# Ledger of designs, part 27: VH-VL binders against RNA-binding protein 12 (RBM12)

Target 1, 78 residues: RNA-binding protein 12 (RBM12), of Homo sapiens (Human) (q9ntz6r430to507)
Amino acid sequence: FCVYLKGLPFEAENKHVIDFFKKLDIVEDSIYIAYGPNGKATGEGFVEFRNEADYKAALCRHKQYMGNRFIQVHPITK
Short names: E, the ipSAE of ESMFold2; O, the ipSAE of OpenDDE; V2, 0.75 times the mean of E and O plus 0.25 times the DockQ between their complexes.

## First folded at step 14 (VH-VL; framework fv_imsidolimab)

Design v8 (from t1 with heavy chain G100S; at its last look DockQ between E and O 0.87; V2 from the best seeds 0.68)
Fold by ESMFold2, look of step 14:
Structure v8 (fold): chain C 78 residues (1-78), chain A 121 residues (1-121), chain B 112 residues (1-112)
Amino acid sequence: as target 1 above (78 residues)
Amino acid sequence: QVQLVQSGAEVKKPGASVKVSCKASGYTFTSYYMNWVRQAPRQGLEWMGMIQPSEGETRLNQKFKDRVTMTRDTSTSTVYMELSSLRSEDTAVYYCARSSWDTGEYYFDYWGQGTLVTVSS
Amino acid sequence: DIVMTQTPLSLSVTPGQPASISCRSSESLLYTDGETYFYWYLHKPGQPPQLLIYLGSNRASGVPDRFSGSGSGTDFTLKISRVEAEDVGVYYCMQSIELPYTFGGGTKVEIK
């Protein structure tokens, strides 16, 4: 039950992902944020949910705000 | 079908507060952000912030964040914008405008009629 | 904040002639989903603003096809193929890729 995150702000950290998916049962150890050479997020990430209902709810948060920019939430296809 | 009806014009003194209401009808109130946009005389449009009616979460333009409060009443499908510590430059027409949050298309498709707030004397 | 710059500030148009309005953003409005978060609104006298163009180039419902939007990234144009009296007002561009949402300064269109 994994989603792909795109459009993450450069300042994104695990705590921002946790807050973005508040009230959903995420697998916190599964949070992955890609960081560039300067230590800032490159805009991609992944996170896993413990159940299907929360996974589907997470997909509905597609295009909701993290900071000043909305982010994308996609099902994983690979 | 969709209607946004705002409260009437207000005249206020500097330092007072004003609370403008926006009553929504003809759509699912909790599925759309409600935005507030103002226009001072001979000025352009300025976004003040928005509220997500289902949870009441707000995102405010930092220019106003310490003076503006946005709330809603789900039972009456009404959003409120309160601006405190009024100054003469706050004289403007204040509009509510909805945008979709569940489709992620952040533009204002329906607007209220506008509420003139005059701060003087 | 993203700055939106409109040109010209005002435009006087002979009825039936074309008009063109430009808007430039200080940052790209192309998002990672392939969409461009750019819009045109018309503020007619005595009415609230009205959406004309959304997501770069799409006409809003009920907007005549004489209005067309184009552009990419940071440079956008609204064209009116044949200006009519009902098109009088102030045209505003807007971006919604980043908070706060920001508008251009407006372009007043008049019939001469």
Scores: ipSAE 0.488, ipTM 0.861, lowest interface PAE 1.7, mean pLDDT 90
Fold by OpenDDE, look of step 14:
Structure v8 (fold): chain C 78 residues (1-78), chain A 121 residues (1-121), chain B 112 residues (1-112)
Amino acid sequence: as target 1 above (78 residues)
Amino acid sequence: QVQLVQSGAEVKKPGASVKVSCKASGYTFTSYYMNWVRQAPRQGLEWMGMIQPSEGETRLNQKFKDRVTMTRDTSTSTVYMELSSLRSEDTAVYYCARSSWDTGEYYFDYWGQGTLVTVSS
Amino acid sequence: DIVMTQTPLSLSVTPGQPASISCRSSESLLYTDGETYFYWYLHKPGQPPQLLIYLGSNRASGVPDRFSGSGSGTDFTLKISRVEAEDVGVYYCMQSIELPYTFGGGTKVEIK
C-alpha cells in the first residue's frame, strides 16, 4: 500500500510526512524522500501504509497542504 | 444558490478584539475551504488565512499568526474570524471567500458582502 | 512570500479600445501537476471581488470573451479587447501555488 508524493517542500523531512498523514499507520522506515545528484530535494517521495484503509485515507489527502505547499498523493505499485 | 452572508460593521478601540462571522448556505459547507481576505482603505487585497470546516484545520498568513483565530460551527455552517490586539492599520473591509477543498482548485469563486471594521481611538 | 508585481498602477481607456495589464511573480507559478496557479480578479466599486480568469487562461463562468488571460511561469497578461463602462474597477492578479496566497498591487481601470 504505497503512495507517491509530489510537490514536497524542499525542506521536508520524515516527520513532516508523518504529520501530513495525521495518525495513519505508516510502515516503519518506509518513508523515502528523493534527492537529486546535486544533493537537493526533488520534491518527490514515497511512503507505505500498513493497511488498505489507511492507504485509501492517504489518497484522500491528495492536494492537501504540507507546510506552505499542497502536495500530490498518487497510488503506486511497490 | 451559494450565499455567504457576513456580520455587520464593527467599530473598535485599539487593543480590542473583533469577531466577524460568515454564514454559508447553498452548498456542502464542509467540502470547501473558507478564506478571509481584507482590504484596507486605498490598499490592495490581502489574504489572511483559511479554514477547512470539516476538521477545523487552519492555515494562516504568518503576518497574523499571533492575532488571528479562525473557527467554524458546522451546525450553523458559520465561519468566524477573530482578530485581537487591534490597531488602526486593521481598519479594513473583511471578506470571506470560498475556495475548493476536494478538487484542489485554489481560487475564490464566491465572496461575502464584506464587513467593515473600523479601529479608532 | 511570493511577490506579485502588477503594472500599470492605473489605466484610463477610451470605450471600445483595448486594455492590457501585466503581472509578474517572483517565482514560477507552474506546479508539479502541470497547472499554473495564477488568477485575475476584478473588484468593482461597491461589490466584492469577482473571479475573471483562473489557472492563467480560463475565463470564469459569466465572464465575457472580451477578457483573456495569457502568460506562463512568472509573466502574465490580462487583456480586454474592447473596454466597456462595466469593466471599471481595480484588477488584481493572485497566486495560490504557495501560502500565503498573495495579490498584486492592483490596476485601476477607468473610462476616459
Scores: ipSAE 0.735, ipTM 0.934, lowest interface PAE 0.7, mean pLDDT 95
ESMFold2 (binder alone), look of step 14: mean pLDDT 91; pTM 0.928

## First folded at step 15 (VH-VL; framework fv_imsidolimab)

Design w1 (from t1 with light chain E35D; at its last look DockQ between E and O 0.84; V2 from the best seeds 0.67)
Fold by ESMFold2, look of step 15:
Structure w1 (fold): chain C 78 residues (1-78), chain A 121 residues (1-121), chain B 112 residues (1-112)
Amino acid sequence: as target 1 above (78 residues)
Amino acid sequence: QVQLVQSGAEVKKPGASVKVSCKASGYTFTSYYMNWVRQAPRQGLEWMGMIQPSEGETRLNQKFKDRVTMTRDTSTSTVYMELSSLRSEDTAVYYCARSGWDTGEYYFDYWGQGTLVTVSS
Amino acid sequence: DIVMTQTPLSLSVTPGQPASISCRSSESLLYTDGDTYFYWYLHKPGQPPQLLIYLGSNRASGVPDRFSGSGSGTDFTLKISRVEAEDVGVYYCMQSIELPYTFGGGTKVEIK
């Protein structure tokens, strides 16, 4: 039960992903945030949910704010 | 018909506070952010912040965060904006305007009629 | 904060003639979903501001075909193919890709 994240703020860290999905049962060790050579998030990431209900709720947070920018939440094709 | 109706004009002294209301009708109140935008005389438009009425979460322009409070009453479909420690430069017309929350449509499709707040000694 | 710069500051037009308004943003407004988070509003005398163009080029409901929006990334244009008396007012551009939302300084359109 994994989602793909796009549009993450350059300052995004695992704690921001946890807060964005608060009240949902995420697998915290599954959080991945892609970082470029300058140490900034490239805007991509993923996270796993422990159950289908919370996975579907996570998809509904698509285009909601993380900090000053809204982010995308997509199902993973693989 | 979507309608946003604001409270009437106010005259305030420097250092006072003002609370402007915006009553919404004709749509699902909790599905949209309510924004506040002001326009000082001979100036452009300035976004002050927004509130999501379902949970009362706010996102404020940092320029105003210490002086502005936004609240709502879901039973009356009304949003309130309070600006404290008023200064002469806060003289402006204050508008409420809605934007999409559920759909992420972050633009202002409907606006209130505006509320003139005059701050003078 | 993203700075939005409009030109011209004012525009006086003969009825039936075209008008063009420019807006530049300090950062790209093209988001990773392919949409451009850029908008035009019209503030007519005696009315609240009203949406004309959303997401770069889409006309809002009820907006006449004589209004068109175009642009890419940081440079945007609003065109009015034939200005009419009811088009008088101040036009504002806005971005919503990043908080705080910011507006251009406005372009006043008047009839000669």
Scores: ipSAE 0.647, ipTM 0.897, lowest interface PAE 1.0, mean pLDDT 91
Fold by OpenDDE, look of step 15:
Structure w1 (fold): chain C 78 residues (1-78), chain A 121 residues (1-121), chain B 112 residues (1-112)
Amino acid sequence: as target 1 above (78 residues)
Amino acid sequence: QVQLVQSGAEVKKPGASVKVSCKASGYTFTSYYMNWVRQAPRQGLEWMGMIQPSEGETRLNQKFKDRVTMTRDTSTSTVYMELSSLRSEDTAVYYCARSGWDTGEYYFDYWGQGTLVTVSS
Amino acid sequence: DIVMTQTPLSLSVTPGQPASISCRSSESLLYTDGDTYFYWYLHKPGQPPQLLIYLGSNRASGVPDRFSGSGSGTDFTLKISRVEAEDVGVYYCMQSIELPYTFGGGTKVEIK
């Protein structure tokens, strides 16, 4: 039950992803934030949820705000 | 039809608080953000913040984070904006304005009629 | 915060003549979904503001086709092909790509 994140703030960290998904059950060490060759965040990331209910709830948070910018949440196959 | 009806004009003294209401009708209340925007005399528009009526979550302009509280009553489809520690500079017309949530349409398509708040000693 | 800068501050137009208002943002308003989160509003005297253009170039419902929005990235323009008396008011640009939402300073349009 993985989701693809797009439009992440450049300063986004794991804790921000956790906070964004609040009480949803995230698989430990499943959060990945992508960085480019220059060491800068690309605004992309991935996270896995432990159950289908939380996965579906996570998808409903599409275009909600993480910090001061809204992000995209898309379904993706692991 | 979508309607946003705000409470009446207020006159307050510096240091007081004011609570403005915005009653929504004609649409699914919990499916849209409600925003607050103000205009001081001879000034432009200023976004104060927004509330998501379903969860009650707010996003506030940091300028007002310590003074503004936004709440909602889903049973009456009403949003409230309370501004405390009022200053003369808070004299303005305050508007509620709807924006999309599920649609991701972050623009204000419907507005209340405005509420004049006057702060004077 | 993203700064929105409008020009001119005011504009006096003869009825039937065109008008053009510019708005510049301090940062790009193009989002990763391909949309530009930029808007035009008109604030007529005695009325609440009303949406004119959304996502840069789309006319809101009921907005006459004499209004058009253009631009990309950080530079935007609102054009009125033939100004009418009912177009009098203050025009504002706005961005919503980043919190807080911010408006331009406004452009007052009057009829000569």
Scores: ipSAE 0.593, ipTM 0.915, lowest interface PAE 0.9, mean pLDDT 95
ESMFold2 (binder alone), look of step 15: mean pLDDT 92; pTM 0.940

Design w2 (from t1 with light chain L55W; at its last look DockQ between E and O 0.91; V2 from the best seeds 0.69)
Fold by ESMFold2, look of step 15:
Structure w2 (fold): chain C 78 residues (1-78), chain A 121 residues (1-121), chain B 112 residues (1-112)
Amino acid sequence: as target 1 above (78 residues)
Amino acid sequence: QVQLVQSGAEVKKPGASVKVSCKASGYTFTSYYMNWVRQAPRQGLEWMGMIQPSEGETRLNQKFKDRVTMTRDTSTSTVYMELSSLRSEDTAVYYCARSGWDTGEYYFDYWGQGTLVTVSS
Amino acid sequence: DIVMTQTPLSLSVTPGQPASISCRSSESLLYTDGETYFYWYLHKPGQPPQLLIYWGSNRASGVPDRFSGSGSGTDFTLKISRVEAEDVGVYYCMQSIELPYTFGGGTKVEIK
């Protein structure tokens, strides 16, 4: 039950992903954020949910805001 | 078919609050953000914030975050914007404007008629 | 905040002649979904603003085809192929890639 994240803001960190998916049951050690050489997010990431209901709720947050920018949430099987 | 009808003009003194309403019709109220945009005399347009009506979540321009509140009543398809601690600089026409929610259509396709708020002593 | 800079501040146009308005953003408005979150609005006297162009170049419903939008990244242009009397008003560009949404300072178009 994995989602692919795109459009993450410049200063995205694991805490921002956790807050974006507030009240959903994230597998916290599954959070992956790609960082560039300067330590800034490249805009991509992955996160896993423990159950299908929370996975479906996560997909509904597609194009919702993380801070001042909206992000994309896409389905992926892992 | 889509229609946004705002409450009438207001005259307020500095330090007071004003609450402007925007009644929506002709579409599924909870499927769109409602935005508030203002224009002071001889000035440009300024985005104040938006509300997602189904859950009531708001995103506010930090310039106004401590003075503006946005609420809605889904049973009447109405949003409200309240601006507190009014100053003379808040004299403006205030517009509600609809934008997309989960489709990424973050542009204002329909606007209310505007509400003039005048702040004077 | 993303700064939107419009030029010129005003235009005086002979009826039937073309007009061109420019808008530059302080950062790219092309998002990772491939769309450009840039728009043009017209504020006619006595009316609320109205949407003219969305996603950089698409005409909104009911907008005459004499209006066209172009550009990408940070530089955008609105063209009116033949200005008519009802086109008078103030034109604003806007971005919605990042909160707060921001508008350009406006371009007043008048008939001379």
Scores: ipSAE 0.538, ipTM 0.885, lowest interface PAE 1.7, mean pLDDT 91
Fold by OpenDDE, look of step 15:
Structure w2 (fold): chain C 78 residues (1-78), chain A 121 residues (1-121), chain B 112 residues (1-112)
Amino acid sequence: as target 1 above (78 residues)
Amino acid sequence: QVQLVQSGAEVKKPGASVKVSCKASGYTFTSYYMNWVRQAPRQGLEWMGMIQPSEGETRLNQKFKDRVTMTRDTSTSTVYMELSSLRSEDTAVYYCARSGWDTGEYYFDYWGQGTLVTVSS
Amino acid sequence: DIVMTQTPLSLSVTPGQPASISCRSSESLLYTDGETYFYWYLHKPGQPPQLLIYWGSNRASGVPDRFSGSGSGTDFTLKISRVEAEDVGVYYCMQSIELPYTFGGGTKVEIK
């Protein structure tokens, strides 16, 4: 039950992703924030949820705000 | 049809608080953000913040973070904006304005009629 | 905060003549979803502001086709092909790609 994140703040960390998804059950060490060759965040990431209910709830967070910018949450196959 | 009806004009003294209401109708109240925008005399428009009526989550302009409280009553489809520690510079017309939530349409498609708040000693 | 800069400050136009208003943002308003989170509003005297253009170039419902929005990235233009008396008011650009939402300083349009 994985989601693809797009439009992440460049300063986003794991804790921000966790906070963004409120109390949804995220698989430990499943959060990935992408960085480019230059060492800068690309604004993309991935996260896995432990169950389908939380996965569906996570998708409902699409275009909600993380910090000062809203992010995209898309379904993706692991 | 969508309607946003605001409370009447207020006159306050410096240091006081004011609470403006915005009653929404004609649409699903909890599916849209409600924003507050003000215009001081001879000034432009200024975004103060927004509230998501479903959960009551707010996003505030940092300029007002210590003085503004936004709340909602889902049973009456009403949003409230309270501004405390009023200053003369807070004299303005305050508008509520709807924007998209689920739709991702973060623009103001409907506006209240405005509420004049005058702060004067 | 993203700074929105409008020019000119004011514009006096003869009815039937065109008008053009510029807005520049300090950062790109193109989001990763491909949309440009930029808008034009008109604030007529005695009325609340009203949406004119959304996502850079789309006319809001009821907006005459004499209004057009163009631009991309950080530079935007609102054009009125033939100004009418009912177009009098203050025009504002706005961005919503980042909090806080910010407006331009406004452009006052008057009839000459």
Scores: ipSAE 0.703, ipTM 0.933, lowest interface PAE 0.7, mean pLDDT 95
ESMFold2 (binder alone), look of step 15: mean pLDDT 92; pTM 0.942

Design w3 (from t1 with light chain L55Q; at its last look DockQ between E and O 0.88; V2 from the best seeds 0.71)
Fold by ESMFold2, look of step 15:
Formats: C-alpha cells, sequence, structure tokens
Structure w3 (fold): chain C 78 residues (1-78), chain A 121 residues (1-121), chain B 112 residues (1-112)
C-alpha cells in the first residue's frame, strides 16, 4: 500500500512526512525521500501504509500543504 | 448557488478585538478552505490566512499569526475571523473567500460581500 | 514571500479599445503537476472582487471572451480586446503556488 510523493519542499525530512500523514498508520521505516547533490530534497518520495483504509485516506491528501507548499500524493504503479 | 454572507460593519477602538463571521451556503461547507482577505483604504488586497472547516486546521500569514484566530461552526456552516490588539492600520474591508480543498483549486471563486472594520479613537 | 509586480498602475481607455495589463512574479508559478498557479481578479466599485482568469489562461464561468490571460513562468498578461463600461475597476493578479498567497498591487482601469 504505497504512495508516490511529488512536490516535496527542499527541506523535507521524514518528520514532515509523518506529520503530513498524521492520524494514518504509516510504515515509518518505509519513508523514502530523494535528495539531490546539494543535500536538498528533489521533490520525490515514497511511503507505505499498513492497511488499505489508511492508504485510501492518504490519497485524499493529494494537494494538501506540507509547510508553505502543497504536495502531490499518487498511487504507485511499481 | 454558492453564497457567502458576512456580518455587518464594526467600529472599534485601538487595542480592542473584532470578530467577523462568514456564513456559507449552496455547497459542502467542509470540502473547501475559507480564506480571509482584507483591503485597507486605497490599498491592495492582502491574504490573512485560511481555515479548513472539517478539522479546523488553519494556515495564517505570518504577518498576523499572533493576532488572528480563525474558527468555524460546522452546524451553522459559519467561519469566524478574530483580529485582536487592533490598531489604526487594521481599518479595512475584510472579505471571506472560498478556495478548493479536495480539488486543490487554490483560488477564490466566491467571495463574501465584505465587512468594514473601522479602528478609531 | 513571492512578490507580484503589476504594470501599469492605471489605464485610461477609450470605450471599445483594447487594454493590456502585465504581472510579473519573483518566482516561477509553474508547479510540478504542469499547472500554473496564477489568477486575475477584478474589483469593481461597490462589489467584492471577482475571479476572471484561473490557472494562467482559463476564463472563469460567466466571464466574456473579450478577456484573455496568457503567459507562463514569471510573466503574465491580461488582455481585454474591447473595453466596455462594465470593465471599470481595479485588476489584481495573484499567485497560490506558495503560502502566503500574494497579490499584485493592482491596475486601475477607467473609461476616458
Amino acid sequence: as target 1 above (78 residues)
Amino acid sequence: QVQLVQSGAEVKKPGASVKVSCKASGYTFTSYYMNWVRQAPRQGLEWMGMIQPSEGETRLNQKFKDRVTMTRDTSTSTVYMELSSLRSEDTAVYYCARSGWDTGEYYFDYWGQGTLVTVSS
Amino acid sequence: DIVMTQTPLSLSVTPGQPASISCRSSESLLYTDGETYFYWYLHKPGQPPQLLIYQGSNRASGVPDRFSGSGSGTDFTLKISRVEAEDVGVYYCMQSIELPYTFGGGTKVEIK
């Protein structure tokens, strides 16, 4: 039950992803944030949910705010 | 038909607070952000912040963060904006304006009629 | 904060003639979903502001086709092909790619 994250802020960290998905049961060690050569997030990431209900709720947070910018939450295609 | 109806004009003294209401109808109240935008006399538009009515989460312009409180009452489909520690530069027309939450349509498609708040000694 | 700079400050236009308003943002307004988070509003005397153009170039419901928006990235233009008396007011650009949302300083359009 994985989602693809896009549009992450440059300073995004695992704690920001955890807060963004508060009240949902994420697999915390599944959080992946891509970082560029300067150490800043490239805007992409992944996270897994422990059950289908929370996965579907996570998809509904598409275009919601992380910090001052909204982010995208997409179903994963593999 | 979407309607946003605001409370009436207010006159306040410096240091007081004002609470402006915005009653929404014609749509699913909890599916949209409600924003507050003000315009001082002979000035442009200034975004003050927004509230998501379902859970009451707010995002405030840092300029106002210590003085603005936004709340809602889902049973009456009404949002409130309270501005405290008023000063003369807070004299303005205050608008509520709807933006898309579930759709990610972060623009103001419907506006309230405006509420004039005058701060004078 | 993203600064939105409008030009000109005011226009005085002969009825039936075109008008053009520019807005420049301090940062790109093109988001990673391919959409542009840029908007035009008209504030007519005695009325609340109204949406004219959303996401750069789309006319809002009920907006006449004499209004058109164009531009991308940081430079945007609103054109009115034939100005009418009902078009009088102050035009504002806005961005919503980043909080706080910010408006341009406004362009007053009057009939001469």
Scores: ipSAE 0.628, ipTM 0.894, lowest interface PAE 1.0, mean pLDDT 91
Fold by OpenDDE, look of step 15:
Structure w3 (fold): chain C 78 residues (1-78), chain A 121 residues (1-121), chain B 112 residues (1-112)
Amino acid sequence: as target 1 above (78 residues)
Amino acid sequence: QVQLVQSGAEVKKPGASVKVSCKASGYTFTSYYMNWVRQAPRQGLEWMGMIQPSEGETRLNQKFKDRVTMTRDTSTSTVYMELSSLRSEDTAVYYCARSGWDTGEYYFDYWGQGTLVTVSS
Amino acid sequence: DIVMTQTPLSLSVTPGQPASISCRSSESLLYTDGETYFYWYLHKPGQPPQLLIYQGSNRASGVPDRFSGSGSGTDFTLKISRVEAEDVGVYYCMQSIELPYTFGGGTKVEIK
């Protein structure tokens, strides 16, 4: 039950992803924030949820705000 | 048809608080953000913040974070904006304005008629 | 905050003549979804503001085709091909790609 995140703030950390998904059950150490070869965040990431209900709830967070920018939440195959 | 009807004009003294209401009708109340935008005399438009009526979550302009509170009553489809510690500079017409949430359309397609708030000693 | 800069501050136009308003943003308003979160509003006297253009170039419902929006990234233009008396008011650009949403300073359009 993985989702692809796009449009993440460049300063986003794991804690921000956790906060964004609030009470949803995230698989431990499943959060990945992508960085480019220059060491800068690309605005992309991934996270896995422990159950289908939370996964579906996570998808409903599409276009909601993380910090001062809204992000995309897309379904993805692990 | 979509309608946003705001409460009437207010006259307040510095240091007081004002609470403006915006009653929505003609659409699914909880499916859209409600925004507050103000215009001071001879000034431009200024976004104050927004509320998501479903969850009650707010996003505020940091300029007002310590003075503004936005709430909603889903049973009456009404949003409230309370501004405290009023200053003369808060004299303005305050508008509520709808924007998309589910649609992801973050523009203001419908506006209330505006509420004049006058702050003077 | 993203700064929106409009020019000119005011514009006096003879009816039937064209008008052009510019808006520049301090940052690109193109989002990762490919959409441009830029808008034009008209604030007529005695009325609430009304949406004219959304996503840079799309006319809102009921907006006459004499209005057109163009531009990309950080530079945008609103054009009125033939200004009419009912077009009098203050025009504002706005961005919503980042909180807080910010408006340009406005452009007052008057009839000569």
Scores: ipSAE 0.672, ipTM 0.928, lowest interface PAE 0.8, mean pLDDT 95
ESMFold2 (binder alone), look of step 15: mean pLDDT 92; pTM 0.944

Design w4 (from t1 with light chain L99F; at its last look DockQ between E and O 0.84; V2 from the best seeds 0.00; counts 0 for: pae O 6.8 > 2)
Fold by OpenDDE, look of step 15:
Structure w4 (fold): chain C 78 residues (1-78), chain A 121 residues (1-121), chain B 112 residues (1-112)
Amino acid sequence: as target 1 above (78 residues)
Amino acid sequence: QVQLVQSGAEVKKPGASVKVSCKASGYTFTSYYMNWVRQAPRQGLEWMGMIQPSEGETRLNQKFKDRVTMTRDTSTSTVYMELSSLRSEDTAVYYCARSGWDTGEYYFDYWGQGTLVTVSS
Amino acid sequence: DIVMTQTPLSLSVTPGQPASISCRSSESLLYTDGETYFYWYLHKPGQPPQLLIYLGSNRASGVPDRFSGSGSGTDFTLKISRVEAEDVGVYYCMQSIEFPYTFGGGTKVEIK
């Protein structure tokens, strides 16, 4: 039950992803935030949920804001 | 039909607080953001912030973060905007305006009639 | 904050003549989903503001064909092909790609 994240703030950390998905059950150490060769965040990331209900709820967070930017949440196969 | 009806005009002194209400009807209250936008005399429009009525979560313009509080009452489909430590510069017409939530429509499609708040000594 | 800059500040137009308003953003308003989070509003005297154009080029419901929005990235234009008396008011551009949402300074349109 993995989702692909796009549009993450450059300063986004794991805690921000956790907060963004609020009470949804995230698999431990499943959060990945992508960085470019220059060390800057690309705005992309991945996260896995422990159950289908939370996965579906996570998809409903599509285009909701993290910080001052709204985030795309897309389904993805692991 | 969608309607946003705001509370009446207010006259306040500097340092006081004002609480403006916006009652929504004609749509699912918890499915849309409610925004607050103001216009001071001879000035443009200024976005103050928004509230998600379902969770009560707010996004505030940093300019007002220490003075503005946005709340909602889901039982009455009403949103409130309270502005404290009022200054003369806060004299303005305050509007509530709906924007999309689930739809991802980040524009203001319906507006309240506006509430004039006058701050003067 | 994203700065929205409108020009001109005011415009006096003869009825039936065209009008053009420009808005420039300090940052691109194109998001990764391919949408441009840019809007035009009209604030008529004695009324609340009303949506004219959303996502850069789409007319809101009830908006006459004489209104059109164009542009991309950071440069946008609102055009009125034939200005009518009912078009009098202050026009504002707005962005919602980033908090805080910000408006342009407004363009006052009057009839000669």
Scores: ipSAE 0.015, ipTM 0.750, lowest interface PAE 6.8, mean pLDDT 92
Fold by ESMFold2, look of step 15:
Structure w4 (fold): chain C 78 residues (1-78), chain A 121 residues (1-121), chain B 112 residues (1-112)
Amino acid sequence: as target 1 above (78 residues)
Amino acid sequence: QVQLVQSGAEVKKPGASVKVSCKASGYTFTSYYMNWVRQAPRQGLEWMGMIQPSEGETRLNQKFKDRVTMTRDTSTSTVYMELSSLRSEDTAVYYCARSGWDTGEYYFDYWGQGTLVTVSS
Amino acid sequence: DIVMTQTPLSLSVTPGQPASISCRSSESLLYTDGETYFYWYLHKPGQPPQLLIYLGSNRASGVPDRFSGSGSGTDFTLKISRVEAEDVGVYYCMQSIEFPYTFGGGTKVEIK
């Protein structure tokens, strides 16, 4: 039950992802934020949810704001 | 038909507050952001912020953050913008405008008729 | 804040002639979803602003095809192929890629 994140702000950290998905049950240690060589977020990440209900709720947060910019939430395609 | 109907013109003294209302009809009130945009005389448009009516969360232009409060009443489908500590520079026409939050359509497709707020001593 | 710069500040147009308005943003408005979060609005006298162009180049509902928008990540143009009396007003560009949303300073279009 994984979602792919795009458009993450430069300042994005695990705590910001947790807050963005507040009240949803994230699998511990599943949050991944891609960082470039300079230590800044590349705008991509993923996170796993423990159940289908929270996974579906997470997809509904597509194009909602994290900080000053909205982010994308996608189902993972292999 | 989507309609946004605003409260009438107001005249205020410096230091006072003004509360402008925007009543929405013709759509699902909680599915769209409500934005506030103002225009001072002979000036351009300035975005003041927006409110998400479902939960009441706001995103405010930092220029106004300490002086503006946006609230809503879902039972009447009405958004309020209150601007405090008024100065003569706040004389403007204030517009409400909706944008999509469930759809991620962050542009203003429908606007209220505008509310003139005049601040003079 | 993203600065939106419009040129010209005003223009006078003979009815039936074309008009062109430019807007430049201080940062790219192309987002990672492939969309450009750029818009044109027209503020006619005595009316609220109205949407003309959304997401770079799409005409809003009811907008005549004499209006066309074009542009890239920072440079945008609105063209009116034949200006009519009803097109008089102030044209504003806007971005919504990040908070705060910002408008250009406006371009006043009037009939000679």
Scores: ipSAE 0.426, ipTM 0.859, lowest interface PAE 2.5, mean pLDDT 90
ESMFold2 (binder alone), look of step 15: mean pLDDT 92; pTM 0.940

